# Ledger of designs, part 22: VHH binders against BTB/POZ domain-containing protein At1g01640

Target 1, 207 residues: BTB/POZ domain-containing protein At1g01640, of Arabidopsis thaliana (Mouse-ear cress) (q9lq95)
Amino acid sequence: MTEAEQKAAFLGGLVVSFKEQMHTDVLVKPGEEAPPIPTHKAVLAARSKVFRNMLDSDECKTSPEESITLPDLSHDELKSLLEFLYSGNLKAPYNQYRSLYLAADKYDISYLQDVCRNHFIASLSSRNVLDILELASIPCDTILKDAAINHIVKHMEEVVVPMKYETFVQRNPDLSVEITRAYLRETKAKAKDHGAPLNGNTRPRIW
Short names: E, the ipSAE of ESMFold2; O, the ipSAE of OpenDDE; V2, 0.75 times the mean of E and O plus 0.25 times the DockQ between their complexes.

## First folded at step 17 (VHH; framework vhh_3k1k_2)

Design Q68 (from Q63 with S100T; at its last look DockQ between E and O 0.75; V2 from the best seeds 0.00; counts 0 for: pae E 3.3 > 2)
Fold by ESMFold2, look of step 17:
Structure Q68 (fold): chain B 207 residues (1-207), chain A 118 residues (1-118)
Amino acid sequence: as target 1 above (207 residues)
Amino acid sequence: QVQLVESGGALVQPGGSLRLSCAASGFTFSDYSMRWYRQAPGKEREWVAGISSSGSTISYEDSVKGRFTISRDDARNTVYLQMNSLKPEDTAVYYCAAKTYFGRFDYWGQGTQVTVSS
């Protein structure tokens, strides 16, 4: 292992204190009726200024149980998020990634957002790219948006011919304009690579 | 009643500056990411800038990077767009929007006209 890998494994090993509830000092509640999850204030505050502010609030400090609630996450999603804060490794099932991606932006956990973004980029396909583009617009994630639009432009017929695209345009006219403009730029770039002039009419050379 | 009210739109010379404001009420402002959009005559609305609910994540459309600055003041429930080095192509109606993270509905303002012309 490299020294960087050894350090990451050492620091990530603190996740045992979460899993075995060793000396926890706060309860974190999901948005559904489920048992609160014992957690450590120091880890929450270190990883998120939003969590730090929640922990410093009068409502948290005056409660006998000292708790905070993350109303948008299920119990399993909350557990995945909390474990990530200790280990830096996301071990969640892929069906949780949408919620974790959005929570990462809402709670200002930039590395979790990066991990989820990299997953979405790696999973891009003509079947999911419109959903991923809509997702990226919520946190204004220009990295994910650009990756999705580039995939659409490279696979234009496969993406725009199905009925799903018509529904997408009705819901997202602004994004459809961005796709069209990106396609035009790609068309101009291919014309420039082949030496075709961009001014005036372009005709193939005959002979 | 949810309200987003933009102000500060004006006629400005090329190269000039303008600050837009968007005052929000009727919802928990600190839970929303905020956006500015613009719509030029005869064109579709396009995204200009966004700022996360915490204020830590900020993004801009390429043509406005370095010239426009989005900010928020949660104590006043207000989002701002500082526009410098204005160009005629920036002429548009500018809209403020509030984007929810987990719901499906956004809130929109009525728009404010910005015109860059001599």
Scores: ipSAE 0.356, ipTM 0.728, lowest interface PAE 3.3, mean pLDDT 87
Fold by OpenDDE, look of step 17:
Structure Q68 (fold): chain B 207 residues (1-207), chain A 118 residues (1-118)
Amino acid sequence: as target 1 above (207 residues)
Amino acid sequence: QVQLVESGGALVQPGGSLRLSCAASGFTFSDYSMRWYRQAPGKEREWVAGISSSGSTISYEDSVKGRFTISRDDARNTVYLQMNSLKPEDTAVYYCAAKTYFGRFDYWGQGTQVTVSS
């Protein structure tokens, strides 16, 4: 077994402790009426300052079951989030990525946010780019916003012509302005590159 | 009732500094990303700066980078915009906005006037 494999196996032990609920000391509750997930305070606190603060709060300490609630996440999303905290590997289905991305920012789990962001960037298309742009705007993620805007600028006709864009503009007038400005910048840049010196002197030889 | 109240807008000289405040009430402040927008006369509203709910993600419009600083105080339910090296181009009504992570509700303040003029 390679050293890398040994290390991976070692780290995997923590994941097992979560899955088998070994010596859990806190319950994490989802936003829906679903079962809480037994977790470890130490892991939560290690992975998120926000979780640390929540755990240190009077609300958590006074709760009969020593629990914290993440009201914005479904049970499945919460499970995916927690599994990630133990493993560092995102195994969630794609339909959870939106929520996980937002949760990552809300609870200051930067690595999760990065993983989700990278996935969004890699999967950008004319069909999803507006949704991703809207998503990126929530936490003010300029990296993701820029990637989305750049994609839109490159595929402007495909993105702005469909009716979906009208709906988008109504909801996000500020982002539409940013798109327009970006497109203009790109158009100008291209014009400069193709602008051969208009040597003005071609007087049409009047034959 | 949800309220965002901006304050701190004033007339300042070019190169001057100003600190805007936005006091939030009527909602869970810590669950919202906070943003500053500005609208100059005859121009559209533009995004200026943003800060995530946790404060871990901060971003700025290019024109204000290095000059403006956004911060938040959750204990006071307040977001701030420190504006340094102000330019005439910064003249605008500045708006505070709160955006929820998982909901559709955005809240806006009434704005505060910032005028940079010699």
Scores: ipSAE 0.536, ipTM 0.811, lowest interface PAE 0.9, mean pLDDT 90
ESMFold2 (binder alone), look of step 17: mean pLDDT 87; pTM 0.878

Design Q69 (from Q30 with A33V; at its last fold request DockQ between E and O 0.84; V2 from the best seeds 0.77)
Fold by ESMFold2, look of step 17:
Structure Q69 (fold): chain B 207 residues (1-207), chain A 118 residues (1-118)
Amino acid sequence: as target 1 above (207 residues)
Amino acid sequence: QVQLVESGGALVQPGGSLRLSCAASGFTFSDYVMRWYRQAPGKEREWVAGISSSGSTISYEDSVKGRFTISRDDARNTVYLQMNSLKPEDTAVYYCAAKSYFGRYDYWGQGTQVTVSS
């Protein structure tokens, strides 16, 4: 077994302190009415400068039970995020990945965002690519955005003919322009490679 | 009520610099992604730059990369766009925008005119 794998297993074992609530010192509240989740300040602060700032704020220090609220996450999503901070492994159902991706950017947990991004790239299809492109635009994630646009360009007819695309254009005229420009650049590159004239009048040859 | 107010637009010579400001009110500024867009006459509005709510993730449209810098000051509820090495093609109305990570609505300012001309 590699040294890197052994180190990861050793460090991942810290998740036991979260799961068994050993010596927790802060409560993290989800957005819905659900039980707060006991957590460790040291882990929160080490993994996120946003959480560190929240823990250092007067509002956290003056609250009766010293708590932080993450209003956009459900209880289950919050639990998945917090466990990730201890273990570095995301063990969440895939339906949570959208929320975790957005939370990762909001709370500056770059590795969680990378894990979620890689999932979205691996799952790209003509059915979901417009949703993923919209998602990527929220944090201005150029890696995911470029992957989504490349998929659209390669499958242009399958993506733009259905009615879903018309709705997408109404919501996202700027992204639709980017898609069109990306398609034109790809079409021009293919024309250069095959020696075909660009879109324009090709006059008949006289022999 | 939500307000985004841009300022700092001016007439400037090619190669010059400008600093745009966007003062925000009516929402929790630290929860929002902040963005700059621009729209030249007769063209579609285009995204220019974005900065995450924490300030740690920053991205730029290719034509401005290396010339423009976005930043935010959460204590003043303000986002900035430092624009260096300005070119005539940078002439546009510049808009500030705010997007919630989990909401469905963008907030927009009224815009500030930047004109780059000899």
Scores: ipSAE 0.632, ipTM 0.854, lowest interface PAE 1.6, mean pLDDT 89
Fold by OpenDDE, look of step 18:
Structure Q69 (fold): chain B 207 residues (1-207), chain A 118 residues (1-118)
Amino acid sequence: as target 1 above (207 residues)
Amino acid sequence: QVQLVESGGALVQPGGSLRLSCAASGFTFSDYVMRWYRQAPGKEREWVAGISSSGSTISYEDSVKGRFTISRDDARNTVYLQMNSLKPEDTAVYYCAAKSYFGRYDYWGQGTQVTVSS
């Protein structure tokens, strides 16, 4: 085994402890009526200050089963989140990324938020960019917002389609203003670049 | 009953400072993203600043970067906007908003007037 493989195997031991429920000491409950997931307080506390605070709270200590609840996540989303906390690898299906991204911000899991953000940026298209912009606006993620707005400005004709864009504007008037401003800035910048006088005073060398 | 109550708006000279406060009640404050908006006369409402529920994510509109500071006190269910180096262009009604992560914009304040004039 290569040193890298050995290291991976070593780190994987923590994931195994989660999967096999080795010496778990806390239950994490989803928002739905689904089974709680046995987890480790130390891992939760290490990965999130918010989780740490939740675990330190009197509510958690007084609970007969020492449990915390993440009400906004389904069981499957919760499982994906927890697996990520142990592995550092996001293996969740794409349909969970929205929830995981928001949860990452809510629970201050910056690395998860970055992973999800990067995925959204890499997958930006005229079809999804408005949805992603709306998503980014929730936690006020300027990195993702800027990426989305830049994409929109570059592809304005493709994004401003009937019904879809109107619906977006109705729901997000502030974001629409931001898009408009960005577009105007871009158009002005382009106009300045084209207005640079070809001072090609190449005076013909009259031989 | 859910309430957001803004305070701290005043008339100030250019270059002056103000601190706005928004006191929240009737909901779990710590679960919400808090935001400040402003609306100038004859203009549309614009986003100014935001802070995540954990306080780890903070963002600002470009025009206020370096001058404004958003903060939150969960123990007091209050979000603040420290405004420094105020300009006449900052004149507006400032609104506090609470946004749930997994829901719609949930709550708005009534606003507080900020006027920057010589």
Scores: ipSAE 0.854, ipTM 0.930, lowest interface PAE 0.5, mean pLDDT 92
ESMFold2 (binder alone), look of step 17: mean pLDDT 87; pTM 0.884
OpenDDE, look of step 17: ipSAE 0.838; ipTM 0.923
ESMFold2, look of step 18: ipSAE 0.621; ipTM 0.853
ESMFold2 (binder alone), look of step 18: mean pLDDT 88; pTM 0.895
ESMFold2, fold request of step 23: ipSAE 0.619, 0.617, 0.632; ipTM 0.853, 0.848, 0.863
ESMFold2 (binder alone), fold request of step 23: mean pLDDT 87, 87, 87; pTM 0.883, 0.881, 0.881
OpenDDE, fold request of step 23: ipSAE 0.853, 0.846, 0.854; ipTM 0.928, 0.924, 0.929

Design Q70 (from Q63 with S59T; at its last look DockQ between E and O 0.64; V2 from the best seeds 0.00; counts 0 for: pae E 2.6 > 2)
Fold by ESMFold2, look of step 17:
Structure Q70 (fold): chain B 207 residues (1-207), chain A 118 residues (1-118)
Amino acid sequence: as target 1 above (207 residues)
Amino acid sequence: QVQLVESGGALVQPGGSLRLSCAASGFTFSDYSMRWYRQAPGKEREWVAGISSSGSTITYEDSVKGRFTISRDDARNTVYLQMNSLKPEDTAVYYCAAKSYFGRFDYWGQGTQVTVSS
């Protein structure tokens, strides 16, 4: 193990206090009728300024049980998010990643968003890239957007021929224009410069 | 009743400044990322700027970077667009929009006219 890995394992071991409910001092409620999850205020506040503000609010302080509610997450998604705050290691099933990605931006947990974004970038395919591009628009995630558009341009026929693209265009005419212009730029650059991008050329972002 | 109401659009000279406001009601403002769009005569609507619900992520269309600033005031349920160094090509109807993170519904304002002309 590297020293960085040893430090991460040591600090991540605090997740035992979450799993064993050792000296918890706040309850976190999902958006469904499910048991609240005992958690530690210090961890919540340290990992998210949004949670810190929620814990300092009159709404939390006047709650009989000192609780906060994350209404957009299922119980399982909430447990995955909370565990991540302790360990820094996301062990959620991949079907939770969309919700966790969105929660990460909403609650300002930048490292969780980075982990989810890297997963989406690594998983890009002609079958999912349009869905991922739409997803990126929600938090205005230009890193994920650029990765998705680049993948579309490189696999243009596979992406635009299926009927799925037609429905995407109807929902996202602005993005469809950006895709078309990005493809034309790359096609002209490849014919002239063997596919090299133009130096200093950036396109306006469309959402 | 959900509403987004833009205000502050006006006629200004090139090089001038305007501050647009968009007052939100009927939904939990802090749950939404906010954005500004514009539509010039004869053109498609285009995105101008966006700000995440927490305010930590702010993005701009290239032609307005350094001239426009988006901000939000969650206590007043309002998003702003400060527009400096205005150019005739900034002439457009400016629209405020709210994008939900987990819901299906996005909301749009009716727009406010900005005209940059001598």
Scores: ipSAE 0.413, ipTM 0.749, lowest interface PAE 2.6, mean pLDDT 87
Fold by OpenDDE, look of step 17:
Order: structure tokens, then sequence, then C-alpha cells
Structure Q70 (fold): chain B 207 residues (1-207), chain A 118 residues (1-118)
């Protein structure tokens, strides 16, 4: 067994402790009416300052079952989140990534946020890019936002022509302006490279 | 009732400093990212700064980078915008906004006037 394998196996022991509920000392409750998940305070506190603060709060200490509640997560999402905290590996289905990404930011789990972000960036398409852009705007994630905008600029016709874009603009007028500005910048940059005189008057037709 | 109340707007000289505050009420402040926007006369509203719910992510518009600092105090349900090295072009109504992480609710304040003039 390689050293890497030994290390992985060693770290895997912590995951086993979670799965088998070995010496758990706190219950984590989802937002829905579903069973709480037994967890370890030490792991939560190690992975998130926010969780640490929640655990130290009077609300947690006075709770009969020493519990914290994550109201924004379903039971399944919560399970995925907690498993990640023990393993460092995200095994959640894609439909949970939105919630996990937002939870990562809310609870200051930077590594989870990065993992989710990278996944979104890698999976950008004309079909999902507006949704991802909207998602990125919530925690003010400029990395993801920029990636999404860049994708939109490269595929402008595919993104802005469908009716979905109108709905998007109504909900996100500021983001639409940013898209327009980015597109304009790109168009100008291309025009300079091709030596074409920047005819100053081409007002981008705001569709 | 949900309320965002901006304060701290004033007339200042170029190079001066100002601290804006936005006090939130009527919602769970910690579940929202907070943002500052500004709108100059005859211009569109523009994003200035944002801070995530945890405070771990902070972003600024390019024009205010290095001069403005956004921060939040969850115990006081307040977001701040420290503005240093103010310029005439910073003259605007500054708005506080709250964006929900998991909900569809965005809240806006009424704004506070910042005027930078010699």
Amino acid sequence: as target 1 above (207 residues)
Amino acid sequence: QVQLVESGGALVQPGGSLRLSCAASGFTFSDYSMRWYRQAPGKEREWVAGISSSGSTITYEDSVKGRFTISRDDARNTVYLQMNSLKPEDTAVYYCAAKSYFGRFDYWGQGTQVTVSS
C-alpha cells in the first residue's frame, strides 16, 4: 500500500465514525421535517467558524438534545454537506450543488465553495449560464460571476435570444447591464485586433 | 416589517472620509448577503460593494477598490461602508441592499445622499 493510500485510509476512518455514528455529541437538523443527523462538534467546529459559533451559542447549549439547525438545507443536502466535512470529497448529486454552494458560503466552508464553484465553471453551457450567474451573484462570487459572464459573451446569441433571457433581465437588471458592458468590451477588443475603425456610434442594440 | 435604513450620508470635501451605515430589521440578517449600490444624477444605479452572509467574501467595484471598505456586524444587524479618499465622482445616493441566499427576497433601503464637493 502506498503512503498516499495509507493516508487516505487513515482519513477515511473519520468518515466511518460519521457513518456509524461513533461517539456523536450533537444533532444537526435540516430545515424540513426530517430526522436530525448525529454529528461531532469537534468536526463542525474545525471545518467552520460559523458552526463553532453556533455550537457555542446559548441556543445550542440550552437545547435538550444539543442540536443546531441548518434551516436552508434539506435532509439530503445536509447529509451531503456533513459527509463532505468528514471526507473532503463531494459525492452529492448535481441538483444539490446550488444549495451546497450557498451553504458553503453561508457557513464559511471555503473549500466546499471552491469545489462547487469549479464544478459550475466546468459545466457552463448556454442553457445554465444565466442560472449560474444569478447563483454567483448571491454570495458576491466574482470568480464564478466572471466565468459566467465570459461564457455569455462568447455565446451571446444563444443566451440572449431565448425568452429565458427576458425573464432573467427582469429579475437581474444589474447583471444584464454587466453582461452588456462585458460584451461591448469584447467587441471593441476584437475590432482593434482586426484594424476595423471603431465606428463609435454602434449603440449595442439592447434586445 | 422589513426595513433597511441607510445613514451617514453627508457633504464632504474631496479627499475626505465618510462612513455609511445600514441598519436592517424585520428579517434574519445573517441569511443575507449585503450590498451597497450608488446612483449618481442622470446615471444608472451601479453596484459598489458586496459582502457575503458570513463575511468571508468581499468584493468591490474597480473604481472604489482600495478606497472603500464594506463590513458587517451581525450582532447589530448592520452593514457599513467606509469611504476614504472620496472623489467628486463618488457623489451619489447610496443604497443598501440585502439579497437572500436561499430565498427570492431582495430588500432595498431608501438611500442616503453622499456629496463630494470642494
Scores: ipSAE 0.368, ipTM 0.730, lowest interface PAE 1.7, mean pLDDT 90
ESMFold2 (binder alone), look of step 17: mean pLDDT 88; pTM 0.886

Design Q71 (from Q63 with R104T; at its last look DockQ between E and O 0.57; V2 from the best seeds 0.00; counts 0 for: pae E 2.3 > 2)
Fold by ESMFold2, look of step 17:
Structure Q71 (fold): chain B 207 residues (1-207), chain A 118 residues (1-118)
Amino acid sequence: as target 1 above (207 residues)
Amino acid sequence: QVQLVESGGALVQPGGSLRLSCAASGFTFSDYSMRWYRQAPGKEREWVAGISSSGSTISYEDSVKGRFTISRDDARNTVYLQMNSLKPEDTAVYYCAAKSYFGTFDYWGQGTQVTVSS
């Protein structure tokens, strides 16, 4: 085991304090009527500037149970998020990833956002790419947006001919313009490449 | 009633500066990512800058990086766009927009005109 792997295993063991509720000092409430989840202020504050600010607020400090509420998450989504803060491993069913991705940006949990983004990139297909592009626009995630646009450009006919694209355009006229511009930039770049090889990759701007 | 009201648009010489403001009301401002868009005459509306609800994630369109700065003041429900080193190609109507993380609709302002010319 490398020294890095040994350190990760040592630090990851802190999740037992969450699972066994050892010396918790704050309650975290989901957006539904469900049991609050006992948690540690130190972990919340260390992982999120937003949680740190929420814990410092007068509303938290004057609450009889000292609690914070994450109103956009279900109980199961909240549990997945909280466990991630301790372990650094996201063990959640796929149907939670949209909410966790958005929560990661809202609560400024950069590593959770990276984990969710990498999952969405790995799952890209012509069936889901328009949905993923819409998702990426919410936090202005240029990494996920670029990945989605590049998939669309490479599979243009498969993505834009079906009726699903017409519905997408009605909802997202600005993104549909971005797709068209990206396709033209890639087509122009490929035409220029025919006569001479190009070292180093350049991608068109797609915001 | 939801409102986004932009202000601060003006006529400015090239190289000049302007600060745009967008005052928000009728929704929980701290739950929204905020954006500036612009639309030049005869062109499509384009994204300029965005700032996350926490203020920690900020992104810019390439042509404005280093010249424009987006910021937010949640106590005043206001988002700002500081525009420095203005160029004639920055001439446009500038729109403020709010995007919900978990909702389904954007809110848009009416726009403020910025004109950069001698």
Scores: ipSAE 0.462, ipTM 0.772, lowest interface PAE 2.3, mean pLDDT 87
Fold by OpenDDE, look of step 17:
Structure Q71 (fold): chain B 207 residues (1-207), chain A 118 residues (1-118)
Amino acid sequence: as target 1 above (207 residues)
Amino acid sequence: QVQLVESGGALVQPGGSLRLSCAASGFTFSDYSMRWYRQAPGKEREWVAGISSSGSTISYEDSVKGRFTISRDDARNTVYLQMNSLKPEDTAVYYCAAKSYFGTFDYWGQGTQVTVSS
């Protein structure tokens, strides 16, 4: 085994402790009527200052089973989150990524947020880009937002022509403005490169 | 009842400083990202700054970077905007907004007037 493999195997022992519920000392409850997940305070506290604070709170200490609740996560999402905290590997289905991304921000798990963000960026398409942009706007994630906007600008016709865009605009007028501005900037930049006189009047048709 | 109440708006001279506050009530403050917007006369409302629910993610509009600082106090359910090196171009009604992480509800304040003039 390579040293890297040995190290990975060693670190994997922590994951085993979670899966086998070895010496767990806290219950993490999902937002739904589902079983709590036995976990380790030390791991939670190590991975998130928010969790640390929750664990130190009177609410946790006074709970009969020393539990914390993550009300925004389903049981499955919670399981994915917790497993990630032990492994550093996200093994969740794509349909959980939205929730996990937001949870990562909420609970200050920056690495998870990055993993989810990178996944979103890598999977950007004209079909999902508006949803991702909306998602990015929630935690004010400028990296993801910019990536989404850039994608939209490159694929403007595919994104703005469908009816979905109208719905998007109604919900997100500010983001629509940002898209428009970005598109304008790109158009101007291209015009400069091609030496074409910026005819001043090409107001992008705000659809 | 959900309320966002902005305060701190004033008339200041160019180069001056101002601190805006937004007090939130009627909702779980920690479940929301907080944002500042501004609307100048005759202009559209524009995003100024944002802070995530945990405070770990902070972002600014380019024009205010290095001059404005957004922060939040969850114990007080309050978000702040420290504005330094104010310019006439910063003159606007400043609005506080809350965006839910897990809901569809956005809340807005009534705004506070900031005027930067010599």
Scores: ipSAE 0.758, ipTM 0.894, lowest interface PAE 0.5, mean pLDDT 91
ESMFold2 (binder alone), look of step 17: mean pLDDT 87; pTM 0.884

## First folded at step 18 (VHH; framework vhh_3k1k_2)

Design Q72 (from Q69 with V33I; at its last look DockQ between E and O 0.87; V2 from the best seeds 0.75)
Fold by ESMFold2, look of step 18:
Structure Q72 (fold): chain B 207 residues (1-207), chain A 118 residues (1-118)
Amino acid sequence: as target 1 above (207 residues)
Amino acid sequence: QVQLVESGGALVQPGGSLRLSCAASGFTFSDYIMRWYRQAPGKEREWVAGISSSGSTISYEDSVKGRFTISRDDARNTVYLQMNSLKPEDTAVYYCAAKSYFGRYDYWGQGTQVTVSS
């Protein structure tokens, strides 16, 4: 076991305090009717300046049961988020990644956003790239957006021929302009490289 | 009633500076991504800059990087665009927009005219 793996195991063990609800001091509520999740203020405040500000607010301090609400997350998504704050390991089904990615930006949890972004980049395909581009545009994530656009321009025919692209253009005219401009830049760069004379082209003299 | 009201557009010489403001009301400003867009006459609207709800993530269109700075003041429900080293190509109507992370409602202002000309 590497030293990095030993440190991760040691720090990840704090998740027991979350799972067994040991000495919790705040309730975190999802956006749906579901039981609040007991959590630790110290962990929330350490991992997010947004949560730190929520915990310092008059609404939290004056509540008979100290609580904060994350209105955009389901109970299961909230549980995945909270467990991540303790362990640093994202153990969530793929269908939660969109919400967790957006929550990571909203609540300023940069490592969660990095984990979700890296998963989206690794999973890029002609089938999902338009959905990922649309997602990346919400938090203005230039890393994910550039990865998605680069994939589109390299697989342009496969991406733009299907009917899905027509639907995408109707929903996202601004993004379709970005794709078109990126494709033009790529085709101009390729035309410039291919338009240069090949070195070593020797014309024989005629006898 | 939701409102986004831009101000600060003016006629300015090339190389000059302007600060645009966008005052928001009727929604929880701190929950929203704020963005600036611009549209020159006869052209399509284009994105210029964006800032996350927390202010931690800021992005710019390539042609304005290093010249424009987006910021937000949640106490005043206002987003700003500081525009320096202005060029004639920056001439446009500038719009602010509020983008939700999870909802489908986006809000737009009516725009403020920026003209960069001798």
Scores: ipSAE 0.584, ipTM 0.814, lowest interface PAE 1.6, mean pLDDT 88
Fold by OpenDDE, look of step 18:
Structure Q72 (fold): chain B 207 residues (1-207), chain A 118 residues (1-118)
Amino acid sequence: as target 1 above (207 residues)
Amino acid sequence: QVQLVESGGALVQPGGSLRLSCAASGFTFSDYIMRWYRQAPGKEREWVAGISSSGSTISYEDSVKGRFTISRDDARNTVYLQMNSLKPEDTAVYYCAAKSYFGRYDYWGQGTQVTVSS
């Protein structure tokens, strides 16, 4: 076994502790009427200051089962989140990424937010870019917003389609203005590049 | 009842400073993204700044970067906007807003007037 494999196996032990519920000491409850997930306070506290604060709160201490609730997450989303906290690997299906991204911001799990963000940036298309921009606007993620806006500006003809774009504008007038401004900046920049006079004063050397 | 109450708006000279406050009540303040908006006369409302529920993510409109600072005090259910190096262009009604992560914009304040004039 390579050193890398040994290390991976070693780190994987923490994941095993979660899966096998080894010495769990807290229950994490989803927003839906679903079973709580046994977890470790130390892991939660290590991965999120928000979780740390929740665990330190009187509400958590007074609960008979020492539990915290993440009301915005389904059971499956919660499971994916918790698995990520142990493994550092996001194995969630794509349909959970929106929720996980928002949860990452809410609970200050920056690495998860980065992982989700990077995925969104890598998967940007004319079909999803408006949705991603809307998503990015929620936590005011300027990195993701800028990436989305840049994509839109480059592909304006494909993005500005009837019904879809109008609906977007109605819901997000501020974002629409940002798109317009970005597009104008780009068009102006292009115009300046093309207006550079070919000072090709190559005066023919009359021999 | 849910309330957002802005305060701190005033008349100031160019280059001056103001600190706006928004006191929240009637909802779990710590679960919401807080935002400042402004609306100048004859203009549309525009986003100015935002801060995540945890306070870890902060963002600003380009025109206010380096001059404005958003912060929150969860113990007091209050969000602040420190405005430095104010310009006449900053003249507007400033609004506080609370945004849920998984829902729509939930709550708006009534606004506070900021006027920057010599």
Scores: ipSAE 0.827, ipTM 0.917, lowest interface PAE 0.5, mean pLDDT 91
ESMFold2 (binder alone), look of step 18: mean pLDDT 88; pTM 0.891

